# VH-VL binders against Large ribosomal subunit protein uL10m (mRpL10), part 163

Target 1, 224 residues: Large ribosomal subunit protein uL10m (mRpL10), of Drosophila melanogaster (Fruit fly) (q9vpl3)
Amino acid sequence: RGKINIQRPKAPHYERARVVAVTQPKYPELPKAKSCFKTRAERTQQQQENPYNEIIAREVRNWLDHSRLVAFFHLSSITADDIFRVRVQLHKQNLHLKSYGSKIIEQAVKNTRYEAIVPLFHSNHCIVFSPDPEKTAALLRIVRRVPQMVLLGGIVEETMLSRNQLVAYAQMPGLHAVQAQLVQTLSQAPGHLIQQLQAHQNSFVQVLDVHAKNQMNEETPKST

## First folded at step 10 (VH-VL)

Design gb9 (from gb1 with heavy chain T30D; framework fv_anetumab)
Fold by ESMFold2-Fast, scan of step 10:
Structure gb9 (fold): chain C 224 residues (1-224), chain A 119 residues (1-119), chain B 111 residues (1-111)
Amino acid sequence: as target 1 above (224 residues)
Amino acid sequence: QVELVQSGAEVKKPGESLKISCKGSGYSFDDYWIGWVRQAPGKGLEWMGQIYPGDSDTRYSPSFQGQVTISADKSISTAYLQWSSLKASDTAMYYCATSFYYWGEFDYWGQGTLVTVSS
Amino acid sequence: DIALTQPASVSGSPGQSITISCTGTSSDVGGYNYVSWYQQHPGKAPKLMIYDVSNRPSGVSNRFSGSKSGNTASLTISGLQAEDEADYYCSSYDSYSTPYVFGGGTKLTVL
């Protein structure tokens, strides 16, 4: 058993741990400290109320409050180098790419007009923020070159827009009065917008499957 | 129309300093990357580095890091490529080219600056 | 040697179609759809002919087309004309430190 090719742990007998547990001093009654041991559920509850999570949730609220453009993306597997490249390019246009856990986003938007967006973040996601809604065209120009990022929808001037509505908005750059009117015209009820965003997610699954097949080993057409 | 105009041909001796220029017009100079591409005599294209004039963010190829300096002056829409001490191996055609993206392609090119370094 | 592989030369006659290959690895040509092609006439600057594998800039003839299969990108020129005689270079994204890697170039001769 001393042979070099035995690479896994010796298969600990756990004898020492068991002996220690058995020989630990025991009280006639359970002390208050032991009865106060936190359960898994209590630890999970404590994690939800962690000051760290609340700090990050406030950061998200601050971004939402100070951004006139917010865009939501599904994010496929992407390397650190690739996301850094995209982040740098977006930053040149005053576009700020952020990624937050779904629980933190839920905490940030709870009891706000944006609470309806929570279902969008149950899968891998990222958000782009900007104080400048005129940068929507630049945003779309950049992300069309990033296949890992799929636009789901967004918020422009506090109005929730579907993917198609954001694309339409981007096609009217430099006309502030027309842009404001377009946002009002393209706005939709939260339920309907969420249905459109969820439908886009289903369309994304189809697009992702096609993209994955093309990226794997499928020949591209010679002409188109 | 978009145009990049480069400075004229240079003939230098080893050890001399040199600064060549690339002036952009017909586009938003501050919002596009300007890259420098080298082509040694009879050889192919080689990316040296690039600058974003809007914030002077400069990126270099590992092969050229520390060998050249790339800079830009927004007030005159001009980018520069500079050597502190030229070597004979620096003999090449130098192109400037612009791109909206940090990656992918250069959509507009300057006419090139021929640099000859000989004794 | 991190470089894209192109044939040194290719030739064709007026009206013929030719294809130039550009072979990389799974980390550059195979990993991204950021392949571009440049045309360079003797003594002149390169001109962008194709970007993002198959997209053609405004003003470039529809005789030029691009495609990609696995780690190999291809430039196809149909209806060859005398003015197409030039050097052709492919380029691809590789990494953040090397956002542009070039092929060795292909000399097209129109006989």
Scores: ipSAE 0.659, ipTM 0.824, lowest interface PAE 1.1, mean pLDDT 82

Design gb90 (from gb1 with light chain D28N; framework fv_anetumab)
Fold by ESMFold2-Fast, scan of step 10:
Structure gb90 (fold): chain C 224 residues (1-224), chain A 119 residues (1-119), chain B 111 residues (1-111)
Amino acid sequence: as target 1 above (224 residues)
Amino acid sequence: QVELVQSGAEVKKPGESLKISCKGSGYSFTDYWIGWVRQAPGKGLEWMGQIYPGDSDTRYSPSFQGQVTISADKSISTAYLQWSSLKASDTAMYYCATSFYYWGEFDYWGQGTLVTVSS
Amino acid sequence: DIALTQPASVSGSPGQSITISCTGTSSNVGGYNYVSWYQQHPGKAPKLMIYDVSNRPSGVSNRFSGSKSGNTASLTISGLQAEDEADYYCSSYDSYSTPYVFGGGTKLTVL
């Protein structure tokens, strides 16, 4: 038991390196004509409206389109070391933890069947993606031990599921075909899904409010 | 059901090499961490390190980094703990144990391997 | 060094209750709810009795319970029986040193 901060081996960084490479900004060059003569206001506006957000939004759409399991979480305050530990464990199960700004998520899902998820991201959030829906049970087992991550709902085989439906899916025994039948059955009442996601979000917010009021982890009153 | 079966007791001299084993059965070997815990005679439990057999990701306690090597062979569901050169201070009971979580409790334990190093 | 502090010994009579403490720091017991307790009879492997501060694995008697207050976790054994005589070890996740640290152990004697 030496000094752990210096001595312990660094965890593999494949996931982080890949994310950096994928999200690296690539800006189109301005037209040759008069690009150097733009006013400061025009330059500031261009800086605010660069295509970076659209590039990341496209990556989010790519993750959504190629993942058969997508789970949405509220994320409470968590240290870099703790989230790294969780990310490594998730990656062992082919589960990929990603965080994107609310504006980028809104841009990614606008005019798609997944518009209903936007309200889930009004607070701190993260998303877990996987190409393998059979990993839902492993995902929930891992997150059970991470109180900072609270399940809000998800998408399985392109079908939006509430928290309770996703938990039920995870507990389904048998082959993936049986689980696919459950997803089909749950999708038979599409009108209720948005209400279920909204109700869960509202219940979660209420639980957090009660929990916050019961805990003594309030900010120290600031001296004025 | 889950079972971890460890190799038999060893009696060695200082400077000799040794490799002990822990064979898992009744669970998905590549989806759980296997840790090694040392217990010197009359003393408490001491975590040495652990390995994730699915990708051979290995983590060591700073006290044992460079002192031992942990490895696994997923084709035969067996984990190993190895010394290149034993010392008298390595005399101890060695347990293997499995955990689903990197940071979590050890659900199942092997019966232990007693290693005695004396001249 | 022992990372978590436990009393070296505790004793009790059949039918009574005893409590074993496990004291750490904010980097382990105080900062996380990942406290486990193990029972070890002489010459045998440890057995998991409690995980996540207060949860029992299937097959563990409800006479065993766990709790935590600040930097100190506690294992309570009610209705003490002769078979409970063993060494008890606490353990916790630790964010500073290693992902897993043990206490020094407590010898329980049933008188």
Scores: ipSAE 0.557, ipTM 0.762, lowest interface PAE 1.6, mean pLDDT 81

Design gb91 (from gb1 with light chain G30E; framework fv_anetumab)
Fold by ESMFold2-Fast, scan of step 10:
Structure gb91 (fold): chain C 224 residues (1-224), chain A 119 residues (1-119), chain B 111 residues (1-111)
Amino acid sequence: as target 1 above (224 residues)
Amino acid sequence: QVELVQSGAEVKKPGESLKISCKGSGYSFTDYWIGWVRQAPGKGLEWMGQIYPGDSDTRYSPSFQGQVTISADKSISTAYLQWSSLKASDTAMYYCATSFYYWGEFDYWGQGTLVTVSS
Amino acid sequence: DIALTQPASVSGSPGQSITISCTGTSSDVEGYNYVSWYQQHPGKAPKLMIYDVSNRPSGVSNRFSGSKSGNTASLTISGLQAEDEADYYCSSYDSYSTPYVFGGGTKLTVL
């Protein structure tokens, strides 16, 4: 279970290159020749771009187009048994938990009204689909008992909602909830929704950073 | 207000069939699991099984699978527990209880149905 | 089914604190945070007192608290009162044989 890491010295090469760059006359820079060998990243990207990826991307697009409720979650480590239990409960409420690779999601939503969701999928994720937007309250009730799933936001009746807006929608009665959320979202620029979702992620990172600094000061106080 | 009302006490002989009921009100009957819990005289609680009335998905404890049948009629918001042939060892208090979660706690309970099986 | 392990009885005096343990395995108590506690008075249906290890339903006294360490969950009752005298059952999600398993029960006697 050990990790093997081959150390290649980068720092000495950077130091020498910087000294040479400062002391040498500037010459026209030539771009590096393209490699004839595929890197791991290039091979992985090519595998993700095979013909089957377009078929799966169309499946994702069909789910988005035929679902009146779509919710996006960050997914932390979860056992097969835990996810199975959650899937059973979600399925009872006509809620369908799906997981797709980020590249497939990007292909599915590119040049669509949903392209703005792509940044949500650069970490471990899952999506819940439903044809029934009235199930939003049931969805949130289920996931409050699943700490591994963290709500990021969603789409209700083709309208993109932040986490707080989706929570508010769940608390509203029936048809009035749909109209209220449509009015509220139409009054906001689409870029603001992405900023709100990124701010949530940044706030989490900032909390972790503050906690780490507080822990460091607590365990090794710098009272020298 | 959420309420579960169970059928009245039953006195039966071994070999007889029996069907007891649990009627739910004050909540969405098809969105909650209904479980059956047995308590033999002077003994603890035993989970027997549960049903999701919305699609009649039924889960049984290994100890009770094949011994009882759990069913539900969503048109009258009623769940049932049924025996084809009673045994003296079936003498117990039977509770129905409801849970929103497949894996979760039972937040509302019926008053119980006492079943006595004796020769 | 094998039940979760609880002491058969526990006793305390009015105003005292008592703790009831509930011991399971990695497939139930240790593996999951889905431990519940029920109170049952003689001749009555059980009442949910604690869910998800430490949460109280509305209407349950704050004298009741729950915790978990490893494979053992605990129910603590502070400021014991006569009406607390009852049978207490723990319960947990069980990933092996059933989605639900009960403990054997603990009889609490006050005084």
Scores: ipSAE 0.611, ipTM 0.802, lowest interface PAE 1.4, mean pLDDT 80

Design gb92 (from gb1 with light chain D52E; framework fv_anetumab)
Fold by ESMFold2-Fast, scan of step 10:
Structure gb92 (fold): chain C 224 residues (1-224), chain A 119 residues (1-119), chain B 111 residues (1-111)
Amino acid sequence: as target 1 above (224 residues)
Amino acid sequence: QVELVQSGAEVKKPGESLKISCKGSGYSFTDYWIGWVRQAPGKGLEWMGQIYPGDSDTRYSPSFQGQVTISADKSISTAYLQWSSLKASDTAMYYCATSFYYWGEFDYWGQGTLVTVSS
Amino acid sequence: DIALTQPASVSGSPGQSITISCTGTSSDVGGYNYVSWYQQHPGKAPKLMIYEVSNRPSGVSNRFSGSKSGNTASLTISGLQAEDEADYYCSSYDSYSTPYVFGGGTKLTVL
């Protein structure tokens, strides 16, 4: 009969967790016909009103409010080792990779100027935050090495930018005034011109020329 | 221009301590990883480890963990590789090299430091 | 650590094209596009020739090209010249603990 008289060795935590999981009570099924039970619509409403989600949603709003650079990514299947490597490299550049559930993001941005981002989060996603918009080039340099992360768009200096607009912004040298003017010009330019910003410095010059012409159209004629 | 300048050749006896250096110039020293690569006589390249000088985050190859110490002094843009007690098997050429990324490739290399350990 | 497999030597005559293979596993060469190639002349430091499988750094001749198929990466040198005679090393990402795993090296002889 074995080693009954010796003190029992401690079991590993995973073995105890397994025993607890096996003995965990299953949730009882509710009768659908009883009016004292919540309908599917009422249960969905309770999920939307979860207090925990509101706390995390406020955290997301705080990140949005205090970050001058926010980038949105689709995230394909990635190993824990690979995402950890990316997080460390991003952190070296003051870039903070965060993952939040889509319901939390929807709750965080609902009835705000950022509500337009909600459709970006219907699939697997992650967000990179930074207080420093000059780190956009470093961000894209790092993410270029990560095929599982696909840039969807972002926010720079409170301005919503498409993927192409962010790429154009990142290719500018660290000239703050010129970069700010580019962001403003891109937000005012026709959408079809923005699609062409894949072509380097020449597209930036052309966008600024269009902006100058558009501003002249708003001025009162001096001789008529 | 980017340049990595390493300390001169060393001849040591087993059991002695040694610290060799790699000075970077022409780039942002605190924004790039500096790695150490070993090459035994007539053999191939082996990654030993690397450091991010901006926060002194240091990573070692499993083969060299506990065998060497990597450090950096960002005030003089210099990285170091150190042994507390040398062995004859430490005889090799040691290169420092730098990369923006933790992984992938080393863009710039030092000229190498030859370390000979014999009695 | 774990070494990638390269042929010990390869040879060619001036003007020919030669290819050097670098074979790993599905967890390193096959799992990532983080393959680099280095050229090392006798008594000198390695020089980066190819990164991310097929990209060339500025200043590297377009005679050098890289590719990958499954678990094998290849370095191809076209229009072979005497100055190409050197040792060539491949490298790949493996894991966070081993971000650089080198091949055993290939000695290229011209002529």
Scores: ipSAE 0.687, ipTM 0.845, lowest interface PAE 1.0, mean pLDDT 82

Design gb93 (from gb1 with light chain N55D; framework fv_anetumab)
Fold by ESMFold2-Fast, scan of step 10:
Parts: structure tokens; sequence; C-alpha cells
Structure gb93 (fold): chain C 224 residues (1-224), chain A 119 residues (1-119), chain B 111 residues (1-111)
């Protein structure tokens, strides 16, 4: 209790989420993931009029500054029950799923080294944070079974990695030094990493557009 | 190689206390759930509950809540199932099994501990 | 006692195919793709045969396959062999009663 110190290095929400997770019997109240998926008009009005926008942006900066693993996902429609199950498993591996509005993300990363990630958040999204980069394999193992979450890329030890680079990192056996060397090697890959992350986002958007067009052409269910 | 080794068979009288064990090896003990599964003689499998040793988060089946206690000691990679007062109806084979996921599939199983409760 | 519904017994001859059903509700089998199947020989611990409805662990024969339609999951065993004679149990995530539930079990006889 007492005075809140906003200069503290720890992520402000993590320890409270842990206490809630371990004490809740059946119906835990998890942070409002869906509040970030309100209509654009409602979200824009809320962000412009919300006197706490800067406080939330500072929370995001705190997560980025104190997480050695950050993973970015496209998030399709998901129920409270589905997200609860996923959050429990992620939390066990010290992985923290957060959802923030695109304007809050933009405000948080403006004038920082992470400003380049803003284009990734033009659609529904969520972010997973962890202080432990060795949990990348655990993260990918968990989200493999969550079709609503599509990996776009991430940041490991302050190095931006594409989806494929994160998968490669996750496949390394558990020596921290070996993993650090791999991150360094992957960051020296040919091409621009930011461009690669944006290409993954654009490719996913293109796949969604093709899927939407195929749905409009109406594939009738087999009755045979 | 992942292995779960359970304690030996027990023969007890009604009203006695009992604590059986399941020792894990060959994997990260604190990163997997350990579940307990009961099988009464000639009957099917019943999930009793599970524990995550990393933080001791424990989930129980409604049928076993308050009847048993599940615990774990991560310093010796061992999980426990305990009764304060045994009943004849507790006679069963008890299995421990491990799962990476909160939502199930037990990929490695112990050999089982037979508990017989008779007067 | 609320468990997933399986037939008590099923039988087949060597070389034939059999199917075992597992029926639940929208809060377990129907709502999630987290259905598993276990094989248990007399006096032995269960062995995981299928997970996530249709995936096989390494070392499990491709004669074993899984599927799901609505609230019912199915285990199919093709090319029956004498060693397949065992008890089979389905299981699923359960969102209301427990995080996990087993079916009542099915005894497979190979004659």
Amino acid sequence: as target 1 above (224 residues)
Amino acid sequence: QVELVQSGAEVKKPGESLKISCKGSGYSFTDYWIGWVRQAPGKGLEWMGQIYPGDSDTRYSPSFQGQVTISADKSISTAYLQWSSLKASDTAMYYCATSFYYWGEFDYWGQGTLVTVSS
Amino acid sequence: DIALTQPASVSGSPGQSITISCTGTSSDVGGYNYVSWYQQHPGKAPKLMIYDVSDRPSGVSNRFSGSKSGNTASLTISGLQAEDEADYYCSSYDSYSTPYVFGGGTKLTVL
C-alpha cells in the first residue's frame, strides 16, 4: 500500500495479476482484453477524452523497458472464457498478455527506438510481455493451440525479430549464452528487419483480404 | 527421459491418514502441471485434481474438493496426494501424470500406487 | 457423477476397423478442440494415444485416428490387432465443472 512510485523499474500490473490468478477459485476477473476492441468511434472518443491516456502509455513503456521478451500478435474475436484459459497458462510461464488501443501504443512508443512497430497495430492486436527470454519456446508452444492469436514478430533482448526468427530462437536448447548468440546471428540476417516485420503484417492482411473475398463468393456447405 | 516414480502400495484401516508421493525427473518440474487420477477396482478413470509446482496453484474436481489435499515440494521434484481420514471407498489405484497445458492431455504417467482401505 | 458418455464395450475382429464415441456438451467436447484419448491395458498405467482431437504423439501407430463433430468426438482404430484389446478413455477440457474430465471408458474386445 502507500505512495505509488511511477519510476519503479517493475511492470505495474504484473504482481497484482499473479496474486489474482493464484487466489481465484473458478471465476477470476482478468483485465479487460475486449475493451481494446470496442468500435473505433468509441475507442477514439475514449482515448481523446480520457485524462489517463498518458498513465496507460507510461504503463506500456514500462512493460517494454522491463521485458526482455515482447511478442506481437494479431488477435481474432475471442470469448472471455477462451482468453481466461490462455491467460492462466501464459501466466504460469511468466508471460503477460496485454491489449492496448493503437493510439495508446503510438503515444507510448513515439520518440523511442520502438516507434517502427506502430504499423503492426492497425488491426486487432495483443502483446505478450515477459522478463524471461528463455520463455519464448513456452510462448510458442502455448499459442500454437490458440488459432485466434497469430504471431507477427517480436523483440528479444532489445532486438527486433520476425516470426520465423522467433521460431528459430525458440528451437535452441536452454543455455542463455547460446540463445544470446543466436539472437545476435538472426539480427544480422540479410534485409531490413523492420521491413521484414512490416512484410509479415502486410502478408497477413493480404491473406485476410483473400479469405474475405472467398467468403463473399459463398462456398456452400457440403450436404452430399 | 521423462519419468514419474510413485511410492509403494499401502494397506490402511478406515480413519487413518495417508500421504503418497510422485517424483518427477528428466524435465523442468516447475513448468508442468501434475495431476492425480483415481481408478477404483474395475471402474474407470476419475480426474481428482492437479497442481502447478512453480506456484502451488491447485485445482480440484468438485467430487474430491475437501476430501484430499494435493501439494508439491519443488526442491525435491515431488508431488503429494494426502488424506486426513481414509474411508473404505478410497480403495483404488492412484496415478500421477504430467501435462504442460492447464487444459489437459497427460503425456507421461507414473506406474500407480495401490491403496487398500479395509477393517 | 458427470462424465463424458462412451459406450461400455465395443468389439471387432483382427483386420477390421472400429469406432468409439465420446459425447459431451458445449462446455467441454463441443466448445473446445482439446479432446484426448488414452489406452489402458490391464494392470498398466494409461497411455496417451490422441490429443487435440486428431493429433498423435510420436510412437503411436497411424492406425489410430481421431475426429470430432459437434458435441461428439470419435476414436477410430483400423487394422485391428490383438494388442489393441484394452480399455479406452476420452478426456476433454471442461470450462464449468473442472478444467479436466474423463469419459466413462470403453472396453475393446478383439475376437
Scores: ipSAE 0.586, ipTM 0.784, lowest interface PAE 1.4, mean pLDDT 80

Design gb94 (from gb1 with light chain N55E; framework fv_anetumab)
Fold by ESMFold2-Fast, scan of step 10:
Structure gb94 (fold): chain C 224 residues (1-224), chain A 119 residues (1-119), chain B 111 residues (1-111)
Amino acid sequence: as target 1 above (224 residues)
Amino acid sequence: QVELVQSGAEVKKPGESLKISCKGSGYSFTDYWIGWVRQAPGKGLEWMGQIYPGDSDTRYSPSFQGQVTISADKSISTAYLQWSSLKASDTAMYYCATSFYYWGEFDYWGQGTLVTVSS
Amino acid sequence: DIALTQPASVSGSPGQSITISCTGTSSDVGGYNYVSWYQQHPGKAPKLMIYDVSERPSGVSNRFSGSKSGNTASLTISGLQAEDEADYYCSSYDSYSTPYVFGGGTKLTVL
């Protein structure tokens, strides 16, 4: 889709396009090798891939621009049934779960202040978008019951927040208190905020370690 | 505090229609699922279905699909369970209960509505 | 239509501990950590005692604990008291057919 507009962007057809590209007819080898020049087939393929990737990258930028709440998650192995039930509950709260390839995200945020999020997507990931920042508490309540989704950080009202800052934001009762807190965080240097977001990669690893140990403890509960 | 108040006991004849109610208070009515659970005399709990009042999305157990209608009126924070034509086998205690999660536990329950269908 | 298997009855003496099992499949109890337990006294509505396998709602005695191993969840009640005499139902998320499935129920007698 080339037109994002006011309507909700569709999920990217990246996987389908990749399958189509793989099955695309191949040109026979040239009778003479051209070491300093790309073949016509290589040039055509590169142009086809670049326009498609840019369309999906524009969709991601549109979601970022039109969402007042964006949350980034690491996504462990999850079944189609599990992700479906999570998607149903998220959708009820006007929360939209999207998954994009790491290359698409990199292309979408390159040369923007959000470029720092790229390392968060070096493994399996997903993003939740919403036009309503008041749904942050609902989002965290839902995700608490989904161990496969681990919160890494997010963006609220165009301000990058760490995991701990998002949790704190969710606990704020009033709109004025929220605005005051966001103004305070906006006074931070961009590098400092981005560094805090990246530091949560360590917190994520620690959370996984604690979760694994808790799972082992739960397997041998006290039988009182 | 969260409270679910159900309508009073009903005594009906086979073939009659019936609509029972469950009124929620003390919570955001449109942010929770409301489920209906049946308990036949001396039997266990059976999940009948649930509704999300915010968008009226309704899910039914295969055993109850087409036999009952679940609805909600968010303006008065009330959910309903309705039969077009009652059968003697519909005699049971009917509970409403809330769940925040589509897949989750029922954390608050109504007191129950006893429906007796006999000639 | 009862998918989860519970023993029909269990009994214990005051001060003892008892355990009630709830057995399902990999599509419900075994596949997810969304097991709940409800207590129902005669003529009363069910009360949530345990959720997410082992978590207790506010106000529920720590004498009640939950666990899970494979396809079997267990509710353990320690320090049995007369007021624990009730019917107990397990429940789980079910990915196969419906979002909820209940167990057949277990009648606890405190003798």
Scores: ipSAE 0.595, ipTM 0.792, lowest interface PAE 1.4, mean pLDDT 80

Design gb95 (from gb1 with light chain N55Y; framework fv_anetumab)
Fold by ESMFold2-Fast, scan of step 10:
Structure gb95 (fold): chain C 224 residues (1-224), chain A 119 residues (1-119), chain B 111 residues (1-111)
Amino acid sequence: as target 1 above (224 residues)
Amino acid sequence: QVELVQSGAEVKKPGESLKISCKGSGYSFTDYWIGWVRQAPGKGLEWMGQIYPGDSDTRYSPSFQGQVTISADKSISTAYLQWSSLKASDTAMYYCATSFYYWGEFDYWGQGTLVTVSS
Amino acid sequence: DIALTQPASVSGSPGQSITISCTGTSSDVGGYNYVSWYQQHPGKAPKLMIYDVSYRPSGVSNRFSGSKSGNTASLTISGLQAEDEADYYCSSYDSYSTPYVFGGGTKLTVL
């Protein structure tokens, strides 16, 4: 906007207020060290705080703040060699595969716009970060060859997207304006997107549970 | 639309240096691996190595590490295979090929460069 | 520098089916689903026919199919045609020290 907001109240004594502000002495806020009072909740939170976890949680927040593409995956059983191979290929596309404990993720996103993603991390997971949202197509091309990684959803330009919405976004290369409009349109139903991400995770977990049970039953010796 | 165009045939003597080229077009040159594959006359395919032009990460077959140098120039979308001192056993057809995946198939191939090394 | 094992030659008549085997170890063919097959006509560059064990690129005839059992991958060509006469190479990811390895190649003769 370049227009003056006429509805904003005018400062009736602008010149006088400015002179007073310049001549007033600066009074710094009292340091927290002078306060000896803490509530029960504050003491409990301080006692449960792990300094290491807070350092890693700040790392996660920095990744979220500086990444225009964040993708969430369920991670099935995978060998160290397989994940290393995948990580190398992802890194070539400026895609950074990270794994953090669910408690650290919860601590990192608590009291932020992304707090609703916490349920996605109740099972085995990993996250891919990138400063380049154009790399979404490359990301999906890489992970389709990695059946152990199942896409749950993600964040593009600070907008939460379900798996299907991320796939749709990835299929529109070279149409930057249309992609931006699509992301904006999808952001107009915020509550529904989180429900879709959670439903997809729950459906996948249920499929994994059924698969595990079926595999266990097939391996069980027959009674004779 | 993807095309790999290789340099022309070469005839050299043992001990001479050589650098052959492979120019990519119709794709994002820095987002694909470029591999070099050797085929001696009447023999099979042998993978020599590959390079990722985006960061110049290069992987060599143990048989060819120290024998050749693979490089790339992003500004002209061209990959290179170079010998400091040729041997008669280097006589072969040399193919360049591109793959999106580090571990993966070569989906587009150059026409090949025939290198003949004889005294 | 242990290459994947393929038969040197295979032959068939037009209309028949043939199978070419490619045998490796648990560090390549047996350990991963990253097996590819290439067709090479005399004087030409190789052409990708199969990737990821059984998938076909666009434009490759459905007469070509791939499979894998244990350490052995197989290329099957049904309804043999004269133009199928070529050299066939398998390849795989290799986890030891080389990320890629080729088979020795198989000459297919159709007559």
Scores: ipSAE 0.528, ipTM 0.764, lowest interface PAE 1.9, mean pLDDT 80

